# Designs tried in a protein design chat: VH-VL binders against NAD kinase (nadK). Part 81

Target 1, 268 residues: NAD kinase (nadK), of Syntrophomonas wolfei subsp. wolfei (q0aze0)
Amino acid sequence: MKIILVNNRFKENTEKKAQEIAGQLSALNVEVIIDNGLDEPYAGTVDFIMVLGGDGTMLRAARRYGQRAIPVLGVNMGTVGFLSNIEINELAEYLPLILREEYSLEARMMLEVAVFQQQSLLTRVFCLNELLLRSNSPRMLSFALEISGQKLEPYRGDGLIVSTTTGSTAYSLSAGGPIADPQLDAFIVTPVASHIINKRPLVVSPEREISLHLLEEREAIIGIDGQIKMDFGAENRVLIKRAPHPLLMVNLKAKPFFTSIDRSLQRQ

## First folded at step 7 (VH-VL)

Design G18 (from y20 with light chain S53T; framework fv_bermekimab)
Fold by ESMFold2-Fast, scan of step 7:
Structure G18 (fold): chain C 268 residues (1-268), chain A 122 residues (1-122), chain B 107 residues (1-107)
Amino acid sequence: as target 1 above (268 residues)
Amino acid sequence: QVQLVESGGGVVQPGRSLRLSCTASGFTFSSYGVHWVRQAPGKGLEWVAAISYDGSNKYYAESVKGRFTISRDNSKNILFLQMDSLRLEDTAVYYCAKDRWLVQSPYGMDVWGQGTLVTFSS
Amino acid sequence: DIQMTQSPSSVSASVGDRVTITCRASQGISSWLAWYQQKPGKAPKLLIYAASTLQSGVPSRFSGSGSGSDFTLTISSLQPEDFATYYCQQANSFPLTFGGGTKVEHK
């Protein structure tokens, strides 16, 4: 069995914990590859991915490895996370089930984001939560949204979020989007500070293709999962569709989504 | 310097053929959809034809279907309009114009040539 | 085909006047309407696209409004260089169609 341990070198204690866990797994004849985010993703075949940290570390792991159809387990190493399944102090208890492959998988949709300059593909990236288009200056954006070739009324405001259902509780929520059950597959399209009265979030089929481009030259950026930032100008176009593979999240114990989100929203 | 320059207009006899050209400079011609728009003397604008950036999609006004053929040569930055079976009603100044975006999803024509006149001898 | 009807066909105005030109589509075109200015002997110039988005370099006295089937172009304070013919054009579907034009002439 070969396992990738994904951690964040810059977070307190995570490097030490990753090395301790790698030692424990090695003693059980498991080959371990440590990915601390600084190097290229591991290119070889692996059987399992263990993410040690918070939601941010899981988002990075999903972007790097989510399209390989490999089981991914989130192990919380701190306080709070929506994308982790077990706590670090529970790992020893669940490790035999992991090694025997005695767990269920929950599929979480991902976005495929393709950025073009005119007709030339500049880059293709995958993400678990959302793409954010936003103004990078005090000036409002004016941009076009097309869904499966249908041109919607132009958007004017600070930007737009195209989110997965998993991402419904991230930036989309802050911008007024609905909370969505992560077991559903859908795109959620949420305006950011729209100047046009009655622009509402849209929930659309994951089979749709969504495209965005600026109608006026403005300083804008696109953000991916809050971790990647790219300049976006009037000659750029972005195409968003459902990624070929969902992220396969390991389920070792029940996580009550609705109770978790309810508690989070009431915290002060 | 973004520019479109039409050529090939002239005096023609009914039933004959004429080929118009439009040479582009100052922008990446192969990335944009382009149009032909005409204007009869003293009359308004009439859209004639359009072609996608790669030449795969072509669109025509009903009045010219089967008589006119739009084409492009991206290696030479040239747009063409082959006009067959010309009629007196085809008398007009012919403009080539670049769409601000894609022809499959048109937005507006932001760059225009100066026009080339097509007229008939008597 | 989508028919575009402009009114008025001509308007007499003085420098400093507010000028409003109307364009009506025979069916819904969302916001996919452009406005052009044409001076005698010259090619048209794009003023506005997507009904209300001002083309770069166009003075702020020009504005567009409307959606669906009814649209207006407004010149808030007419300048000497604004005496010209104005055209609307729908960009919703092929074939593309222009309005008949509105000539803004000096009173």
Scores: ipSAE 0.339, ipTM 0.712, lowest interface PAE 4.2, mean pLDDT 90

Design G19 (from y20 with light chain S31D; framework fv_bermekimab)
Fold by ESMFold2-Fast, scan of step 7:
Structure G19 (fold): chain C 268 residues (1-268), chain A 122 residues (1-122), chain B 107 residues (1-107)
Amino acid sequence: as target 1 above (268 residues)
Amino acid sequence: QVQLVESGGGVVQPGRSLRLSCTASGFTFSSYGVHWVRQAPGKGLEWVAAISYDGSNKYYAESVKGRFTISRDNSKNILFLQMDSLRLEDTAVYYCAKDRWLVQSPYGMDVWGQGTLVTFSS
Amino acid sequence: DIQMTQSPSSVSASVGDRVTITCRASQGISDWLAWYQQKPGKAPKLLIYAASSLQSGVPSRFSGSGSGSDFTLTISSLQPEDFATYYCQQANSFPLTFGGGTKVEHK
């Protein structure tokens, strides 16, 4: 069995804990690859991915490995997280089930984001939560949104979020988007500080293709899962569609989404 | 292998109707935009119509607008062109063609059928 | 509509010659331009997409260049199988439009 341990080396004592866990797994004849985010993703085949950290570490793991159809387990290290399934102090209890492959999987849709300069593909990235188009200056953006070739009236404001259902509780929520059942596949399109009073969030089929481009020369950025930022100008276009493979999240214990989010919102 | 095969061409009289079909195989038809392009005898290529991957958007050349209707059946992997009020200037070989990429705006058309001829009698 | 003006309408060439074909758009189309090859009685074949990107399986002697409104297709060393008609096509906006074609003929 080969397992990738994904961690954040800049989190207190996380690197030491990852090494301890790697030692325990090696003692059980499991080959371990540690991914602390500094190197390129491991290129070989693996059987399981264990993410040690909060939601941010899970988002990074999903971008690096989510399209490989490999089980991914989130192990919380003490930061409040919505993408983790078990706590670090529970790992020893659940490790035998992991090694015997005694767990269920939940599929979570991902976005495929292709950024073009004119018609040349600049980059293609995958993400679990969202793409954010936002102004990189105090000036408002004017931009075009197309959904499967249907041209909407121009948007004017600070930007736009295109989110998965998993991302409905991330930046989209902060911008006024709806909370979506993560078992549904859908895009959520949420305006950021729109100057047009009736620009509402849209919930559209995951079979749709979404394209964005600027109508005026402005300094803007494209943000991916809040972790990757790219410059975006009038010569650029972005195409967003459902990624070919969902992220396969490991369920070792019940974590009901609706009661969890209800409690979280009650505290806010 | 990736293929498009046209059918339904033939000899018609002016003012009549004809429906062309294009059957796709070897790729996920429902993921690509597809086009009709025609070529009159001894002349150049003329783009006629296009339909998005999901059928929600349709585009037409001015010369056929209001007379031709493009449609698709993704469950059967078939593209259609319904041609009404046919004119002598519609005489051409009609090709169906697939968008190169999975986008609503075409990059270029990478797979083409063999063509089906539409001509007029009397 | 965007008009595509292709020149020359025909060119006489010998095997081994360098052939250049020009295409001009009536307005800026960025790099939304494709080039096709058509042999008599056959369907067109995509050679170049996005103005300069070579389609898989197309020989490296074919190249495309240009952006905005002026574009060129170059065949660096003409081979016997290259005698054909070549078309440019803009993909910037609907309706899509083709150039008038350039016939590459034997001398």
Scores: ipSAE 0.000, ipTM 0.388, lowest interface PAE 17.0, mean pLDDT 85

Design G2 (from y20 with heavy chain V103Y; framework fv_bermekimab)
Fold by ESMFold2-Fast, scan of step 7:
Structure G2 (fold): chain C 268 residues (1-268), chain A 122 residues (1-122), chain B 107 residues (1-107)
Amino acid sequence: as target 1 above (268 residues)
Amino acid sequence: QVQLVESGGGVVQPGRSLRLSCTASGFTFSSYGVHWVRQAPGKGLEWVAAISYDGSNKYYAESVKGRFTISRDNSKNILFLQMDSLRLEDTAVYYCAKDRWLYQSPYGMDVWGQGTLVTFSS
Amino acid sequence: DIQMTQSPSSVSASVGDRVTITCRASQGISSWLAWYQQKPGKAPKLLIYAASSLQSGVPSRFSGSGSGSDFTLTISSLQPEDFATYYCQQANSFPLTFGGGTKVEHK
């Protein structure tokens, strides 16, 4: 069995804990690869991914490995979040189940984001939560949104979020989007500070393609899962569709989504 | 330089056929929808037909449906208009034009050829 | 099909004049309207797309406004090179349709 341990390179305690866990797994005849974000993603065959940290670390793991159809387990290191399944102090209890492959999987849709510069593909990235288009200046954006070739009325405002259902509790929520059951596949399209009163969030079939481009030369940014930022100008176009593979999240214990989100919203 | 050049116009008899060509250079032809637009002598612009970047979707004006066929060869950067059952009212300068935005987005046509004349003799 | 009605059919103007051309769609087209300039014997040139977005290289004296079914092209201070015929074109749906044109002529 080969396992990737994904940790946060900026947290010394997490790095030490990753080394301890790697030692424990090696003693059980498990090959361990540590990914702290400094190098390219591991290219070899892998049976399982353990993510040690909060939601941010899980988002990075999903971007790096989510399209490979490998089980991914979120192990919380003391940060409250939605993407972990067990706590670090529970790992020893659940480790035998992991090694015997005695767990269920939950599929979470991902976005495929393709950014073009005129005629050229600049980059293709996958993400678990959302793409954000936003102004990089005090001036509002004017931009076009197309859904499966249907041109919507032009948008004017600070930007737009295109989110997965998993991302419904992230930035989209803060911008006024709905909370969505992550078992459903859908795009959630949420305006950011629209100057048009009746621009509402849209819930769109995941089979559709969404494209965005600026109608006026403005300084704008594309953000991916809050972790990647790219400049976006009038010569750029972004195409968003459902990624070919969902992220396969490991369920070792029952974690009721709706009661968890309800408690978090009342406390935050 | 981004350029479109039409060819194939000429003098024809009513009821005959004619094929127009439009050769593209200076941009990635396969990424853009392209159009045929005509203008009768002394008259305004009339949109005739369009084809999507990959050739999968074709659109026609009612006046030419069933008589004209638009096609493209992305390997050679050429757009075609096959004109069958030609009528006197088809007399016009025929322009080819490129969509401003890539991938089936008809926001406007930013690059035009110089046109090729189709006319009739008795 | 969406019919585009353009007014006036011609206008006589002098250099420095403000020229206003209007275009009306027979049904709502949102902001999906383009404006073109055509000089005698030449191909059309794109001036404005999405009703109000100025094409690169087009002077700022040209501006577009409107949404839904009523649109306007304005030339704030007419220059000698602006004497031409102007066309609106709806880009909302196929078949695409042009207005009848407005010829801007010397007085």
Scores: ipSAE 0.006, ipTM 0.531, lowest interface PAE 8.9, mean pLDDT 88

Design G20 (from y20 with light chain S31Y; framework fv_bermekimab)
Fold by ESMFold2-Fast, scan of step 7:
Structure G20 (fold): chain C 268 residues (1-268), chain A 122 residues (1-122), chain B 107 residues (1-107)
Amino acid sequence: as target 1 above (268 residues)
Amino acid sequence: QVQLVESGGGVVQPGRSLRLSCTASGFTFSSYGVHWVRQAPGKGLEWVAAISYDGSNKYYAESVKGRFTISRDNSKNILFLQMDSLRLEDTAVYYCAKDRWLVQSPYGMDVWGQGTLVTFSS
Amino acid sequence: DIQMTQSPSSVSASVGDRVTITCRASQGISYWLAWYQQKPGKAPKLLIYAASSLQSGVPSRFSGSGSGSDFTLTISSLQPEDFATYYCQQANSFPLTFGGGTKVEHK
């Protein structure tokens, strides 16, 4: 068995804990590749991915490895979140099930984001939560939103979020988007501080193609899962589609989504 | 440099067929919808046909429906217009043009070829 | 089909003049109108898309306005290189349709 152990070396104590777990796995004849975020993604074949950290580390792992159809387990290391399945102090209890491949998988849709500059493809990235288009100055953006060839009335405001259902509890929620059952596959399109009062969040089929571009030159950025930032101007275009493969999340422990989000909202 | 180059125009007899080609360079052809637009001598612009970036959607002007077929080969960066049952009123310079974005949601045509003339023998 | 009516069909103007061209759609097309410039023997050049968005490299003396069914292209101070034929084109729905054109010619 070969496992990628993903951690964030910049979080307190996480690098040391990753080394401890790698040693324990090696003692059980498991080959371990450590991905601490600084090097290129591991290019070889692996059987399992274990993510040590919070939601941010899981988002990074999903972008690096999510399209490979490999089981990914989120192991929480002290920060409350929605993307981990078990806590670090539970790992020893569940490790025998992992090694015997005795778990279920939950498929989570991902976004494929293609960014164009002028007439050329600049980059293509995948993400688990959302793409954000945002003004980078005090001035409002003017931009066009298309859904499967249908042009909506121009948007004026601070920006727009295109989210997966997994991302419904992330930035889309803060911007007034709906809470979506993660068992559903859909895009959630949430305006950010729209000047037009009747611009509401949209829930659309995951088979739709969504595109965005500026109608006026402004200082703007696009953000991917809150971790990648790119400048965005009037010569840039973005096309958003359902990614070819979902992220396969390991389910070892029942996670009560609705009671968890309800509890989280009481604390906000 | 971004460019489109048409070819295949010429003199044809009424009722015959002709195939126009348009080769694209300097941009990611497979990412954009493309159009055919014609202009009869001394007349205005007339939109003829369009094809989406992936070839899944095709659109035609009423005057050419059933006679013209638009297609594309993204591996070779080529757009085609197959013109069957040609009529005298099809006499025009034919331009290929890239939509500013995807043709499924057209905004305007920002890159144009130089045009190729289709005319009929007297 | 959406009919595009463009007026005037021609206008005689002098360098420095303000030139206004109008375009009317037979039904509502929101903001989805483009303007083109065509010089004799040349392919058209995109000036404006989405009714008022200026295409890169186009001089700021060109501006577009309007929404729904009524649209205007304005050249604030006509230059020698602006003598040409101008076309509007609706981009709301297929089939796409052009206006009949407006020839801006020397007075």
Scores: ipSAE 0.402, ipTM 0.714, lowest interface PAE 3.5, mean pLDDT 89

Design G21 (from y20 with heavy chain Y53W; framework fv_bermekimab)
Fold by ESMFold2-Fast, scan of step 7:
Structure G21 (fold): chain C 268 residues (1-268), chain A 122 residues (1-122), chain B 107 residues (1-107)
Amino acid sequence: as target 1 above (268 residues)
Amino acid sequence: QVQLVESGGGVVQPGRSLRLSCTASGFTFSSYGVHWVRQAPGKGLEWVAAISWDGSNKYYAESVKGRFTISRDNSKNILFLQMDSLRLEDTAVYYCAKDRWLVQSPYGMDVWGQGTLVTFSS
Amino acid sequence: DIQMTQSPSSVSASVGDRVTITCRASQGISSWLAWYQQKPGKAPKLLIYAASSLQSGVPSRFSGSGSGSDFTLTISSLQPEDFATYYCQQANSFPLTFGGGTKVEHK
């Protein structure tokens, strides 16, 4: 059995904890590859991915490995989040189930984001939560949104979010988007501080292709899962579609989505 | 300097063929959709045809469909309009024009050539 | 096809006048309308796109408004260089269609 152990080396004691867990797994005849985010993703065949950290670490793991159809388990290191299934102090209890492959999988849709400079592909990235288009200056943006070739009324404001259902509780929620059951496949399109009175969030089929481009030359950025930033100008276009494969999330312990979000809303 | 220059217009006989050219300079021609727009003497603008940046999509006005063919050569930065079965109604100054944006959907045309005249003799 | 009806066909004006030109689409085109200026013997010049966005380099006295099927181009204070023919053009779908034009001429 080969396991990738994904961690965040910049958090206190997370690198040390990752090494401890790797040693324990090696003692059980499990081959461990450690991914701390500094190198290219491991290219070999693996059986399982264990993510040690919070939601941010899971988002990175999803971008790197989510398209490979490999089970991914989120192990929380002390901060409450939506993407972890078990706590670090529960790992020893659940490890035998992991090694015997006795768990269920939940499929979560991902976005495929293609950013072009003129007609040349600049980057293609996959993400679990969202793409954000936002102004990078005090001036608001004017931009065009097309959904499957249909041109919507121009958008004017600070930006736009295109989110998965998993991302409905991330930045889309903060911008006024709906809470979506992550078992549903859909894009959620949420305006950010729109100056147009009746611009509401849209929930659209995941078979749709969404494109964005600026109508006026402005300083803007594209943000992906809150972790990747790219400059975006009038010579750029972005195309968003459903990624070919969903992220396969491991369920070892029942953590109902709705009670988690309900509790989170009481704290905000 | 960003510019488009038309050529190939002239005096033709009804029923014959003519090929117009439009040469682009000062921008990345291969990245933009381009159009042919005509204007009959003393009349308004009439959109004729368009071709996507890669040549994969072509669009025509109903009045020219089946008679005119739009094409492009991105290696030479040239747009073409092959005009077959010319009619007296095709008398016009023909302009080429560049899409403002890099997308295949139309939004407006920001760079225009000076035009080339197509007219009929006898 | 989307038919664009432009009015008036001509307007006589003096320098300093406010000039208003209207354009009506035969069906809804959202905000996907462009305005062009054409001087005699010259190619058209893009003034306004997306109904109300001013093209770079175009003087602020030009403004556009409207959405759906009714649109207006306004020149707030006509200058000598503004005597020209103006055209609207729908950019909602192919085939693209122009209005019939409005000639702004000396009074």
Scores: ipSAE 0.496, ipTM 0.793, lowest interface PAE 3.5, mean pLDDT 90

Design G22 (from y20 with heavy chain S30R; framework fv_bermekimab)
Fold by ESMFold2-Fast, scan of step 7:
Structure G22 (fold): chain C 268 residues (1-268), chain A 122 residues (1-122), chain B 107 residues (1-107)
Amino acid sequence: as target 1 above (268 residues)
Amino acid sequence: QVQLVESGGGVVQPGRSLRLSCTASGFTFRSYGVHWVRQAPGKGLEWVAAISYDGSNKYYAESVKGRFTISRDNSKNILFLQMDSLRLEDTAVYYCAKDRWLVQSPYGMDVWGQGTLVTFSS
Amino acid sequence: DIQMTQSPSSVSASVGDRVTITCRASQGISSWLAWYQQKPGKAPKLLIYAASSLQSGVPSRFSGSGSGSDFTLTISSLQPEDFATYYCQQANSFPLTFGGGTKVEHK
């Protein structure tokens, strides 16, 4: 058994805890690779991925490893979030189940984001929550949205979010998008501060292909899961599709989505 | 110097064939859809045909469908219009034009050639 | 086919005048309309695309408005170089179609 431990080197005591857990796993004849986010993703085969941290660390793990069809477990280390399943102080209790592969898996769709300079591919990234297109200046954007080859009315405003259902409670929610059951697969397309009165969020089939490009030269950026930022100009185009593989999230204990989101929205 | 240059126009007899060419320079030709647009003497603009950036999609006006064939050679940056069974009503200056984007998703024609005249002898 | 009806067919104007040209589609075309300027013996030049987006290098006195089936090109203060024929073109569906043209001529 080989396990990747994903941690955030910038969080207090996270590196020390990762080393401690690696030592415990090694004593049980488990090979451990530590990924603190600094180096390239581990290229070899692994059996399990354990994410030590909050939702941000899980999003990074999903981008790095989510397309490999490997079980991923979120272990919370104090930051409240939606993507962890157990707390760090529960890990010792659940470790025997992990090593015996006695758990269920929940599939979460991911986005495949391809960025082009004209028709030349610049980069391709995967993400769990969303792509955000937004203005990088006080000027509003003017951009085109195409869904499966259908040109929608031009968008004029601060930007647009293309989200998974998992991402429905992230930036899309803040921009007025719906809360979606993560068990559903769909794209949620949410405008950001549109100047056009009747622009509404759209919920579309995950089999759709979504394309974005600027109609006028503006300073804009695209953001991936709130962590990757790329410049976006009028010669650029982005193509968004359902990723080939979902993220396989490990479920060791029940975490009721609707009660959790309801409590979060009531927080003062 | 973004440029499109048409060639191949001339005097033809009705029922004959003619092939027009359009050579592109100063931009990445393989990345854009391109159009043929014609204009009869003293008349308005008439869209004729278009081809996607990779050649996989082709579109024609009803008046030329079955008689004209649009094609492109991205390795040489050349657009072609093969015109068969020519009629007097095909008399026009023929322009090639680059779309702002993809032809299967057209946005407007931002670069135009000078045009090449197709006319008929009696 | 989508028919594009352009009006007027000609307009006489003086330098400094506000000129308005109208284009009507026989069916809804959303905002997918372009405007072109053509001077005698020259190729057309793109002025506006997506109904209201100004092409780079085109003076700000040109503006476009409208959506659905009714569209307007406005020249806020006509300059000597603006005497030309103007065409609208729908980019919503194939075959693409042009309006009949509007000639802006000297009074």
Scores: ipSAE 0.505, ipTM 0.790, lowest interface PAE 3.1, mean pLDDT 90

